# Ledger of designs, part 14: VHH binders against q9uj72

Target 1, 324 residues: q9uj72
Amino acid sequence: MFCGDYVQGTIFPAPNFNPIMDAQMLGGALQGFDCDKDMLINILTQRCNAQRMMIAEAYQSMYGRDLIGDMREQLSDHFKDVMAGLMYPPPLYDAHELWHAMKGVGTDENCLIEILASRTNGEIFQMREAYCLQYSNNLQEDIYSETSGHFRDTLMNLVQGTREEGYTDPAMAAQDAMVLWEACQQKTGEHKTMLQMILCNKSYQQLRLVFQEFQNISGQDMVDAINECYDGYFQELLVAIVLCVRDKPAYFAYRLYSAIHDFGFHNKTVIRILIARSEIDLLTIRKRYKERYGKSLFHDIRNFASGHYKKALLAICAGDAEDY

## First folded at step 3 (VHH)

Design C1 (framework vhh_8dlx_2)
Fold by ESMFold2-Fast, scan of step 3:
Parts: C-alpha cells; sequence; structure tokens
Structure C1 (fold): chain B 324 residues (1-324), chain A 124 residues (1-124)
C-alpha cells in the first residue's frame, strides 16, 4: 500500500540558541584534561545543522581554530566520526562521504549507490559544487575513473541531476512498463541502457505509475523482477532507485538494517544515514525500521554500539524510543 | 473471491511448539508468494516472513531461528511452524497473499488480501 509523502526528522532548531555560549562550552570540553564527551553530545545533537555552522563560526572567532579539526584531533574511533560528521553542511557531507568512498582502500560501491540513488536534483547539484570546491576534483570524473560497465553508466546518469519533474502521463507509463518487461526478459546491453534511462530520468511520480503498470502486465513486482534478471552492483543500484521511488524512508531503514546485521555492525553506513537523514526523515525511517524488522533502531544500536558513541547515535535518533 | 483462513491457534504453554495453517481459495495458490504477519495486543503489525511460489523463504531476522514457513501447493495450504514459544509470542497471526510469485520486502510489496487471523496465547 502506498504511504504518503509526509516525512519527519529527529533534529530541530533549538530555542534560546546562543552560538557564542555553545562555542565556549565546546572549547572548554575539548581543551580540558579529560575531554567532556557528554558536553559534545548534549550540544551538537540538540542543535540543527544551521546552528552548528553558527557555533563553528563563533568557535573560529574565539579560538582562531577550526572546530571540526579540533574534534578530529581530540576524539578517536567512531565517536570522532559522528561528532565531526555533524559539523558538515549536508552538500559538503555528501561530498565528503563520496570522496572517501572512492579514495580509500578500494571503492565503497554501497556508499555510491546510497547517495546517488537517493538524492534529489537539487541535492546532486549542490554536492557536485561542494565536491569541486572541497577537493579540487570533478565528482563526475572521479565516478567515471573508479567505476565501470553499466554500473558506471547508471551512476553517471544519476550524477547529472537531470531527473524529470512535473506532470504524469499514464499512457507513457504503460509504454515504459512494457520496455522494462522486455528488458528483464532479453537482458542485452541495449536493454540495460533502456532500463537505466527510464529509472534514472523519469520523475518519481511517473515511475510509481510505471511500477504499477509493470505489475499489471508482468504479474511481478519491479524489485523482484530486477533481482531475478540482473546481478552485481548494477542490480543493487537499480533496486535502490526503485526502493527510493516507492518509499525513501523504507529504503534507508533497509540500508540501516543491512549495515547493522550483515557481516557485523557497519559503523560508517550507520553514522552516515543517521546524520544525513536527521533533519529530513529519520523519524519516519525509525518507524519503517520497527514495522519491517520487529525491533526498534534504538534496540539494535544499543546492542551493537557502546560508550559515548552509543549515546551520540541514540541522541541523533531522538528522545522517544519505540522499543517494547 | 479470494479467501484465506488461518487455523491452529489457541492456548499453549511456554517452551512448546505450535504449527499454524492457512487454507487458501479463490486464486491460483502456487503462483503467489505468501506471508505470515502477527499483531500482539496493543501493538502494530510485525512481519514474520514469506515464502515464494518456488518455496524459497525469507524471515524477519528477529524471528529466523524460531520459525519455519512452508507450503503445500497440492492442498493450497500455507504453514507456520513455531518453536520455543514465549509469552511475547502472544498475538493474532495473519496469513496474507503477496501481489506476485516473488517478494523480498513486505512494505514495498504489501499483501493485497489478508485472513481474519488466529489467536495464539502463550501462558501457563
Amino acid sequence: as target 1 above (324 residues)
Amino acid sequence: EVQLVESGGGVVQPGRSLRLSCAASGFTFDDYAMHWVRQAPGKGLEWIGNIYHSGRTFYNPSLKSLVTISRDDSTNTLYLQMNSLRAEDTAIYYCAKGRSGTTSDFWSGYPDYWGKGTLVTVSS
């Protein structure tokens, strides 16, 4: 059943905000003999990103230093990654995650899939600019050099940020569904190109109609058809696109579930999703997670994370635990 | 008319096993994936697992070690075997029909038909 497009985050602007006082408290926490990690959590997880940027400006004015740099220097382990991550404006955080996905040991294809399949045209445009400014490299060129095949072609399409927006066309949806059905049966290079062109370029509203028409003509769910007909990262990318179109919070719940349970606790993915979605739809993601998997996200984080790292992740998830 | 009728519920003691059945009619049973879903008193729906038309199964990871789903296409019957029952397993158990022969995701491939449910009470 189609769920509405209403979504809700977990982090909101703090009332009575004073960036100078917050900067002083953070400076004291970081410069003391014992770093006051509870102070860092209490301030940074209870301010929206715009307010954290104002705190960073105040910190620079007071101390002549970069807050994110000082946190990276004084903190360690995954707690460092959480606290530093909260200090990035969203486009720059996406750029940061993509850079490290491609410039680390090997390529983190799942990070590329997650970001490029889920971001809007506006978000993609802004992350491309942030990437260029921060790293003096072109995001499109780095994706091209680090990936290959139809997976590369699909990512290159998505990074253009040119997905259609506007009114739906039911007749075109029926025609596109037939094209997708033929692509799943024939599976040639040309069919893979047609499949990615439809999934990457049609509007979300149009694609929902396409998926309904595909079910009507094939008798099969679009995700199930892709899973049966394709493989590798190309398959995973196509599935990610379909899941985002249908219910983006449910896609992130699936990603979080996989990161927590498949081959152990995948810290980077959990941190990235919680931070990136905290002001968009993380509350909705939390609800989808409980509904789909029977346990709350809070429960699973408590089981796999510890110490101040655990406290930080739970604070980002918000105050109300949905564990019964 | 599509009909799904669950049976096998009742009062069962903790630590025991129980097998639920779902009798399906009104559609070509062997062409569709089937789901088991439960709802504890005062709680939301919890997906237990599904079985493809081919017999391949997928489970809620929280329940995977405790349940087994199977089907008998010759009798149009779906089964849920539950082992080591605990008080928290007290719920109404629903049989649900998938929209196609395959599905890996309950919410994206949400069932189109549901049974009325059968109550399982785990207590001494």
Scores: ipSAE 0.000, ipTM 0.156, lowest interface PAE 18.7, mean pLDDT 85

Design C2 (framework vhh_8dlx_2)
Fold by ESMFold2-Fast, scan of step 3:
Structure C2 (fold): chain B 324 residues (1-324), chain A 123 residues (1-123)
Amino acid sequence: as target 1 above (324 residues)
Amino acid sequence: EVQLVESGGGVVQPGRSLRLSCAASGFTFDDYAMHWVRQAPGKGLEWIGNIYHSGRTFYNPSLKSLVTISRDDSTNTLYLQMNSLRAEDTAIYYCAKGRSPSYDFWSGYPDYWGKGTLVTVSS
């Protein structure tokens, strides 16, 4: 239970859970001319994903209707995306986001980076299976088809889900740090391949030792070195891996801050991170966000979003009203 | 502090109508969503419907044509009108208060319950 990277989510299993009564309330909210959006928020944001699945089963059993389908029919815009997103089992939600990142208009490289750089071996394996079952396509083949160059090679490595776990070797860390230093100086295709193999395959504990040795050799932070030596999506992917190794909640706080404040209003990224991290580390993400940016995530969401969409995001975030 | 007292239950013949009341005290009644929930003998809880501070109502799809929920904010009273009563309507009927006032984002879900009133539909 205790470790150096202790994390906590914002959504927990509801006590005294009654999926039949919840399904009846959702039926009243959705089946008719009027839609009770407040009831959707009150129920779906305050149940864990396993409980939401039980509600959907009860809804189908009692009414012969699909809960997700009824929500998509009655709801619109970003509020629809939040409510429907909550109804996905986590590996299927990852698969859903990856499919739409590659099969929509253009490719959403930032979505590919976020998911593939941050997920554990187990999560990678489960999302590959979910993707194949849901879309009748191979995730690895779609990544290969939609991407290119060293960016593609790095994503192809990550999607294997074969990162080493739980072992450290200080002598190897020193050697790997020297390889990374040469890669930043030379910047050839061979050096990019060696850098990729180290960052994608070594355990998080091992990579923390490698980054410390790199600082000792180069006098420079690993992220700073990558930013000076590389560019494009390859650079962004490598930086994402390093940030996840150091502090995964801080990486997601950075992604949320960027999505809220970047030109183009990246609603989909905010929705995806809040939902995907709600049962894992979203409370820890909130703490990193406030520490790094001086304002709470609650404050920024309240200012960014409006209406029932705002209420839904704040309910998932669980609030931090002590700022303003 | 918060009190909800249901009344109007009793024995009623099949096919007749019945109106239940819930007297509320200890909170600002006109700011809260209110619910009716029932439990038939040997069955689980069944949500009947709710009414918001605005007067908007939502009903369990299985019951929509059979019941009407209303409120009188001047007397802090919630009502459930039931028509064409059947044996399967035999249950303990509970009045319930939404968790927070309507101006709070956590307003709709029932959080405080009355003690219930028994309705028996029998000849």
Scores: ipSAE 0.682, ipTM 0.898, lowest interface PAE 1.5, mean pLDDT 89

Design C3 (framework vhh_8dlx_2)
Fold by ESMFold2-Fast, scan of step 3:
Structure C3 (fold): chain B 324 residues (1-324), chain A 123 residues (1-123)
Amino acid sequence: as target 1 above (324 residues)
Amino acid sequence: EVQLVESGGGVVQPGRSLRLSCAASGFTFDDYAMHWVRQAPGKGLEWIGNIYHSGRTFYNPSLKSLVTISRDDSTNTLYLQMNSLRAEDTAIYYCAKGRSYYDFWSGYYPDYWGKGTLVTVSS
């Protein structure tokens, strides 16, 4: 994050890293009838993604086998998803999650919203390339085919990865705030188009000024206004953009809280956020979670998950000594 | 405080078997997973295998058919049985203390090593 926001992940490069010995220990853990799941957790959650890639290369070199394939063969259910997920480079993991959001049973619109509203221009570009490489399909075309209306138009804008950077104009912010206010009052197709163009294309710094001017004009918070004026996935996407602009770690804390406490428990969402944010801002997300909800992320995961799946998720969170 | 002393090394002929011992002191031996690791001349560390407090064992896939790890908690002793020794088994063999059963969050990597015992396989 910009403007002096200090963000911190929970997973760091291991000092004194030995990928050959790690690969040998993982090989031992995966061979035979009794899989050592504790060893898998302890090694894979205590190495950064680059180091996990080196372990996979050493494993292939020594045993002529694919580490991810062997894990998928030996593991099951959500624990398999966590362990396999850790083995993806970040752009390829985003591409993987988007593919399954669109090509599974129905469309997982919340996954599309989470990834496309939160990723930087650089992350969007890398994700598009990874998607094409992995699935031999165009991410933009699949989004277009799986979505519709203003929701589609907004996602199509975000997937271009062309958000302005490092630009502030107070006069333009006041003008844009007037447009957003009118869009909330009129709610026409043209106003929805103007609203999505502002939220998708202006820099985060500029949008913060726009939101301040909006509050001055309307007397309402931007999120509150969107929630009152719009509905459906279009509303949810607009809210996600605003929350990411204000405090991206707080947005992910909100997403985790919703996933853990909603009926049925959205395991895929919890797994995705913990893995995707582990080397970026997951420690900051943990702090926002406790501040907002009064309970730690660690406490809530411990209550909803069980077995080695629970241990794996808690290990990615790195634990909070106050919550043990 | 923690001490690990390997013994049983020496010169052995190809095709023979050898049993190494590791005497442990200074910690509650039966609470810890124990490892065997070796280093051949001019090569890096090679993990042989480990044994948990429960007696459950895991082995490097390249060595599984050639070695057996066991422990005697009454004497605080770890063993490595090696069969069908080859010249490539020439190495310094290290006994190493792993994680405690009661401390899941400690790393699986050995946190204390013995001085090692040299095994030379030659005709």
Scores: ipSAE 0.629, ipTM 0.886, lowest interface PAE 1.9, mean pLDDT 89

Design C4 (framework vhh_8dlx_2)
Fold by ESMFold2-Fast, scan of step 3:
Structure C4 (fold): chain B 324 residues (1-324), chain A 123 residues (1-123)
Amino acid sequence: as target 1 above (324 residues)
Amino acid sequence: EVQLVESGGGVVQPGRSLRLSCAASGFTFDDYAMHWVRQAPGKGLEWIGNIYHSGRTFYNPSLKSLVTISRDDSTNTLYLQMNSLRAEDTAIYYCAKGRSTTDFWSGYSPDYWGKGTLVTVSS
């Protein structure tokens, strides 16, 4: 599991953990004519991912079977997606989501944007390796073949995992801001290349300085300028990068709000974010969500999900006094 | 034959620091993620953290400020540095090898364990 210094997740390692006992209880829950879904929720949402991996190994040793496979066989619909998703190590889960974003009917560009714009260098390296081992395909090659234009070029840059870290240079920030301003005026292919190289390769600290200088030079917010100057998935990707640089938990809160409200409840996006961020910053995401939208994430999930699926999402989201 | 041998355990007073070592042999050490796991008397296993071949570490959040995991690939040695030891840290500490790097679960699912080294925090 991964926890940032300035953010907090909702799922933590369970004390007094016994993977043999948990595996036995899960085996019992999945056998027979009626699956005990409450048992699955109570165990899997109250263990960190590392502990779930130990449970899966114990399950395999006891039953000679794959826990993820058995859950996919016994469960259906979005509840299946939640429970199976919890069983993936984070790099494998990112790889799984990217594979399905590219190998389905059409391409899920919003999934590509969300993952590639938000992951750290380390997370990018780990997901590339996981993708190669799980699917026997190169992630970079699949992105290249499934996308095009400046959108492709930007994703190809991000998937290299070569963003600078801890670097700040105020003079360079002023220069980069001028380049971004010129790119908004002229909008040539060369300017789009300069723009994506700045946004994809400079450190987050450096980019915050660049965005401040851009505001001083142009009189305009960086996101507003991008929205006026560019379009399509390229625009959406650039905006996602800027939002992640400014406040990554707020970006995920925005993504969750959009998934719940814009075009109906977009289940796959809600499931992906809750699982992927549960041990990183989901508690911080919950706080940004309520601050920005006036209602808790808990409240909105309750209104759009039902049954055991709802119970599972709410258990991952967890509840504090602020959610009631 | 894979061998993991923990050392550095013993009786230590509360508030002190202790460094545990794990000597690895029988596999290409620098290709694998390595884990530290502990078990207190009468309790279940508690995962402390792991370190990937790249040097990247992941910790149990409840222990992150108290422990540091490192590795020396030139000597095939894994380390656990523990600070501000408490009576609750009394446990058998296990070094564990992650699964094959061809199976990405190596960072989360140990496939070989050492015999463990006892750390007793008392007095």
Scores: ipSAE 0.000, ipTM 0.143, lowest interface PAE 18.8, mean pLDDT 85

Design C5 (framework vhh_8dlx_2)
Fold by ESMFold2-Fast, scan of step 3:
Structure C5 (fold): chain B 324 residues (1-324), chain A 124 residues (1-124)
Amino acid sequence: as target 1 above (324 residues)
Amino acid sequence: EVQLVESGGGVVQPGRSLRLSCAASGFTFDDYAMHWVRQAPGKGLEWIGNIYHSGRTFYNPSLKSLVTISRDDSTNTLYLQMNSLRAEDTAIYYCAKGRSTTDFWSGYQRPDYWGKGTLVTVSS
């Protein structure tokens, strides 16, 4: 199930849940001559993903129709993307986003970085299976064909989902820190390979020790050293990994800030992060956002989005500007 | 004592360029990353970018094409070059000293010290 036992997100399982009643209300909203978009928002943003799947099943049983298909026919633009996005199980949503990042015109490297740098081993295994099921293609083969160089090598490592877990070794951390320091000085292909192997394969708790030892040896923070020594998507990917190790909600806050303020509003990124993190850590992301940028995520969404699309994003965010 | 003094602000016409300066004293300037942060009237703080002791820069993506940050460690001076100024660039511009070179993720993080700011007004 995708509703977890712990909750630091903004969307929680609804108490007294009745999927038949919810399906009936959604049917009424969609079948009127004027689609009741407020009803769609009020129901779908107040149920966890597992409950939304139950609603879709009840809808099919009652009406003989596909709820997601009916919504896609009645809705348009980014509002359609939000409502449809809420109906995806999380591994399938990740697979969906990765597929669209790689197919069509060009590659969305920032989407690849965001998903592959931030997902756990379990999430990686599940998304690979969902990708194969949905698209009849191998995720790692598509990544290989759409990317190149050390960026590709790093993504190929991450997509294996084989990060170490469960132990720390201070002596190994000191040794790894020396390797990272030499990689920043020499910057050869071999050193780039060693760097990505350490960052992709060591546990988060081990990497925190490595970063501390690196600071002791070099006098520099790991992120600062990477920013001084490397460039391009390889640099961005390495930084994303380090930020996720240190504070994953802060990484997503940074991604949201960039998406909102980078020459307009990058709708796909905002939608993806809000939906994907809604049941995990979106509440914590909201707090990091306010702490770092002096404005709430709610205020920024309100200022850049409009209409029912804005209402839907704010409902997923679930806070007033004054709450965080 | 640590002091940061911004200068170069004033009234500028839309489409023009402007360079701001920040004179630093009371610390080893070339050991620290330096930041530019702005605050438009009635709005919160907006991080513009930073420059590491090495000279490498990182910018707020929404502003990257419009600004350049540079430093002169021989004179302990930080610079912000702004091009194609628009009315929305009207703000108080602050120079800030990083706590360390690890201030990667931006301008709301409270620096050790920042200046009192310099006002830039973009109007015709």
Scores: ipSAE 0.000, ipTM 0.205, lowest interface PAE 18.4, mean pLDDT 84

Design D1 (framework vhh_8dlx_2)
Fold by ESMFold2-Fast, scan of step 3:
Structure D1 (fold): chain B 324 residues (1-324), chain A 122 residues (1-122)
Amino acid sequence: as target 1 above (324 residues)
Amino acid sequence: EVQLVESGGGVVQPGRSLRLSCAASGFTFDDYAMHWVRQAPGKGLEWIGNIYHSGRTFYNPSLKSLVTISRDDSTNTLYLQMNSLRAEDTAIYYCAKGRSYYDFWTGYPDYWGKGTLVTVSS
């Protein structure tokens, strides 16, 4: 019997994959005066990212054209963002989202929080390399320049990708819980530094013990304590870290619920999460969403999105299921 | 059970035209996109084109000036008209049904006929 956490995505490698035939069908979809958006959805949402890369190579080889460029030219609005987003290797997609979070008008702090609080050490290392290769800029330097204060210090810690991945130490967990309790009572710069060092550097398994010990000594949930003691983006980042440690699929369910139920559908966030999590834990995210909010992600997407955009999001979410 | 039966193949002279037919049964034909795909001897599958219920057609860019796809929903029949046949058009020609998905009908093939052989030779 399996006793650990089990997570599952919605997109898997297609059996009997033929990249040449897929590329020919995409050529037919994009290179005429008319556009076959249903074919784009059926092919691109039902291939893993590695297979999409092979299709793009076959398309270029046969037609001398760039698949992503042809899609950007033929498509518009959010549907364009979904189809183009599927064509990024995961580290490059993270780098792309972070670049646009920082180099547009203003800074999208919620995008920075979501990506940097949720990615593993390996994912952080790969996104840093992708960012440098794609933009000729250092991700760490851009984060430093675009952010400030303890929020910046916490992001700078996370972007190093140096979280411990070892065994647990219950005695240290009790000690760390006392430090967190003091940090919530004394809100000095030094206490904020101690708090972020614990949350950013201890292993997820260790932090779960720390949160248990914190509740034992304080009588309060770690998220509730942070919400009472801190504010701004620093508070939001700390909460994101705690939620990821406890249940990362539940964190993404929370992010999706918030994006869908904000004034208007927060399209960029929905698109980013569905694409980024499709091959990791999106099926588990769907289960957490229904458990916590009483309605399926399918139901909410159907109510807030329309047209081919809606069909694309539903196709990414459902895998082989008709409903969920 | 889905059944697709191709017909109209045979030996044909270069430069001539040929029309292939595909008789469909076992599903609601007028709800689905339909495809033509071919395979030349010793080569991989080559997608020719598709047609939706709406009558919208899409073609492999390499073949678009040489072929026309049409359908007759009253007789559950798909057609492929080929013009100016060349030796390289020699292949087994397959009719295929498009996959249904969620609340829409897509073009990606999920069921195939057995094929009909077309040989272009004098």
Scores: ipSAE 0.736, ipTM 0.920, lowest interface PAE 1.1, mean pLDDT 89

Design D10 (framework vhh_8dlx_2)
Fold by ESMFold2-Fast, scan of step 3:
Structure D10 (fold): chain B 324 residues (1-324), chain A 122 residues (1-122)
Amino acid sequence: as target 1 above (324 residues)
Amino acid sequence: EVQLVESGGGVVQPGRSLRLSCAASGFTFDDYAMHWVRQAPGKGLEWIGNIYHSGRTFYNPSLKSLVTISRDDSTNTLYLQMNSLRAEDTAIYYCAKGRSYYDFWSGWPDYWGKGTLVTVSS
C-alpha cells in the first residue's frame, strides 16, 4: 500500500501491518466498560491513512460495528476530533473541514483560506468530488452562498482548480509585477480583481519570478505590500497564497504558531493541520516552526494541550522538545 | 537484551482450563504493557488481550469471557488463564512486550517470545 511522502511526513506505513489484529485491539479498547485511549493513540497515529481504512473495514467485518461511530460514542471533546479526523481519507477530510467551516453559526473564513489557498489542482478536484458525494451539495455553490465580495471571487477562482503548472515566462513575470505594483497604488475594485487573477492562476514557479520582480521595482516584499494596501479576509487570503507559493511548509508553521498562541487557542486548526500534513510535509513544517519561532512544535503542543489529547497530538507531530 | 519465554503449553482435553506463563527479562517489566497473541494453524495472528503496568486489562471482544490476563511484577511474569478450552483454541501462544510506557507504539509489540504450542484434543 501507498500512503504519502515518507521522507517529509511524520506518519509512515507500519511494518508488519496486520489490520485484523489492529481491529481486535481497537475492539478491546472501545467495546468494553472501560475505554483504552492509549491503545487508540498507539495504533491510529502509527498507521498511515490507507492502513487505518483497512482497519476500519476489518473491524466492521469482524464485529458488525462502525469503528468511527464507536469512537464518537466513547470519546469527547478535542480527543474525539483527533481520533475521528485520522479516520478520513485526505480528500474527504478536506471536504469535512470545509463543510463544517460553512455550516452552522457563522463561517470559519480562516479554514476556507487555509485549505483553498494551499491545495494543489489535484487535491482541489478530489475534495470537490468528496464533498459532493458526502454532502450531496456542490462545494463551489456553498462557497458562493456563504461568502461575498472580492474574498468570494478569490475563493471561487481557487476552487476551480485551474492554476497553471510547470510554465515560466520572465517577460510576463515583469509585466505581472507591474500590474501588482499598480494595484497596490490604486487599491480599486478592478485592481483587487487583477491581484486575484494573477495570484490564483499563475504557476508557483511563475509567481516566484513575479514576486522577485515586484521587489526589484517596488523595493518592498509582496506580503508587506499586501498588508499595507488591503484588509479583512481578502488581505488574509492573498497573503496565504503568497506564503504558500514561497514556502508552503512555512505557511503551515505560521498557521500552527498563530493557532497555538492566538486568543482562544484554536484547537481545530492545530488538529486539522497535524492530520492533513502528517503524510505530506509535517517534518518540514516542524523544521520551519523551530527555525522561525525558536521553540519546537513539540514543545508548544506539550505546553498548551493536556491529557490524551496532548498525547495524540504529540504522537502525530513526533520529534522532541529539544530538536524540531 | 529483551527476552520473553512462554511456558505451560501442551496437549489438553476439551473443556479443561490451562494457564500459560511468560518469564520476562532484560527490561524493567513493571514499566511496560504486555500482550498475549495466538496463531492457529492456517490462520493469521489473533490478539487475545493486554495488561498495562497499572494492572488494567483489555481483551479481544470475541475472547473476553474465556480468558484472563494477569501479571506478577515481583517475579517479572505474565499469565494467561484460559477456561473452557475448545479445539479451535489450538494455536501457538505468544507473549509480547509493548513499546515503552513513555514512547509511542509503532502499532505492533516490539519484542515477541518464540511461542508455546497449545493443542486441544480429545
Scores: ipSAE 0.537, ipTM 0.844, lowest interface PAE 2.4, mean pLDDT 89

Design D11 (framework vhh_8dlx_2)
Fold by ESMFold2-Fast, scan of step 3:
Structure D11 (fold): chain B 324 residues (1-324), chain A 122 residues (1-122)
Amino acid sequence: as target 1 above (324 residues)
Amino acid sequence: EVQLVESGGGVVQPGRSLRLSCAASGFTFDDYAMHWVRQAPGKGLEWIGNIYHSGRTFYNPSLKSLVTISRDDSTNTLYLQMNSLRAEDTAIYYCAKGRSYYDFWSGFPDYWGKGTLVTVSS
């Protein structure tokens, strides 16, 4: 029985796809004295990721060169990050983003929260395998060494990819809601542990029932209660989980809005979300963005980005002339 | 109605040069990038190159030294100059229209001409 929300991406498989001809056009764009950035944008943003992988293979076969390497040599700044990012299979792109969140000049906790709170069990499993293959290290071990406290414990639970699926129990939902209410009142380490176990392990369908029961018992929204009772990255992670359970596209709309407006344009987050969600729910994210913020994602990107970088982001977003 | 008509094909000897033309109508020619594409018998499509409204050109790296693309916006005509023709250059040559000023050609197949046959004989 179908009971889930319908979601749509912005990038779909191109009809009449010809990877050999696309590779020849990209070769012309990159291997000459002049670089055709418009051709890169128009081809790579109009093919799904599987088709981009076939193009890279054809490029290697015909020219003996690495497409991603040639793009990294010819392109610079955030435009380079967008074009190269499109060339990653999704599990490898998640692994890439997590690696750079942890192995830089500090830890990007918001990147860890975004990816680990939003990915399905299957996506987490594939991401762990990709991380191990690409970096010869365990994702779980790196998370453990780079984080601490209840924030660490919550991320360690999520990275196991063992969230329950397919079952609902209204009586258990009422019981779990009481535990969450008590956790907000007492705020002990034991209560924080029970809270994260419920939010990380129960199915999305079950958690929606838990949140309804919590509202009935406490008279307060689950997100509002967490914001009043907890702080720091632990609070932000718990809120991210709740928002993903309720409406994952709305969570990503919120993340994009914050990246664009809060203290300036946070390029890495915008690039990551647009690429990662382009084939899943980016069209739905665009709808939530406009509904919640009154302006389109297209309008805000157009105003904060420039040059070929702007053109690439807008092409991935695939907004029309009325999205203002 | 967009119309592209290729001409200049025929039978040519190996080592000779040949110039193909494409007459364009039904759109503002000088606003669009134009492409040449070919298909050898029993083979897939091969992109030859393109030219933007500015006159800027890009070529398939395998063909760069062998071909030159040019345009005459006053006559709405696209040209492909081919030098040192070989048996493997035997193909149907297609003219294709790009999207706009700053874009490459738009997809398949509505923006293609009917093609002109070039046969390089022994």
Scores: ipSAE 0.600, ipTM 0.855, lowest interface PAE 1.9, mean pLDDT 88

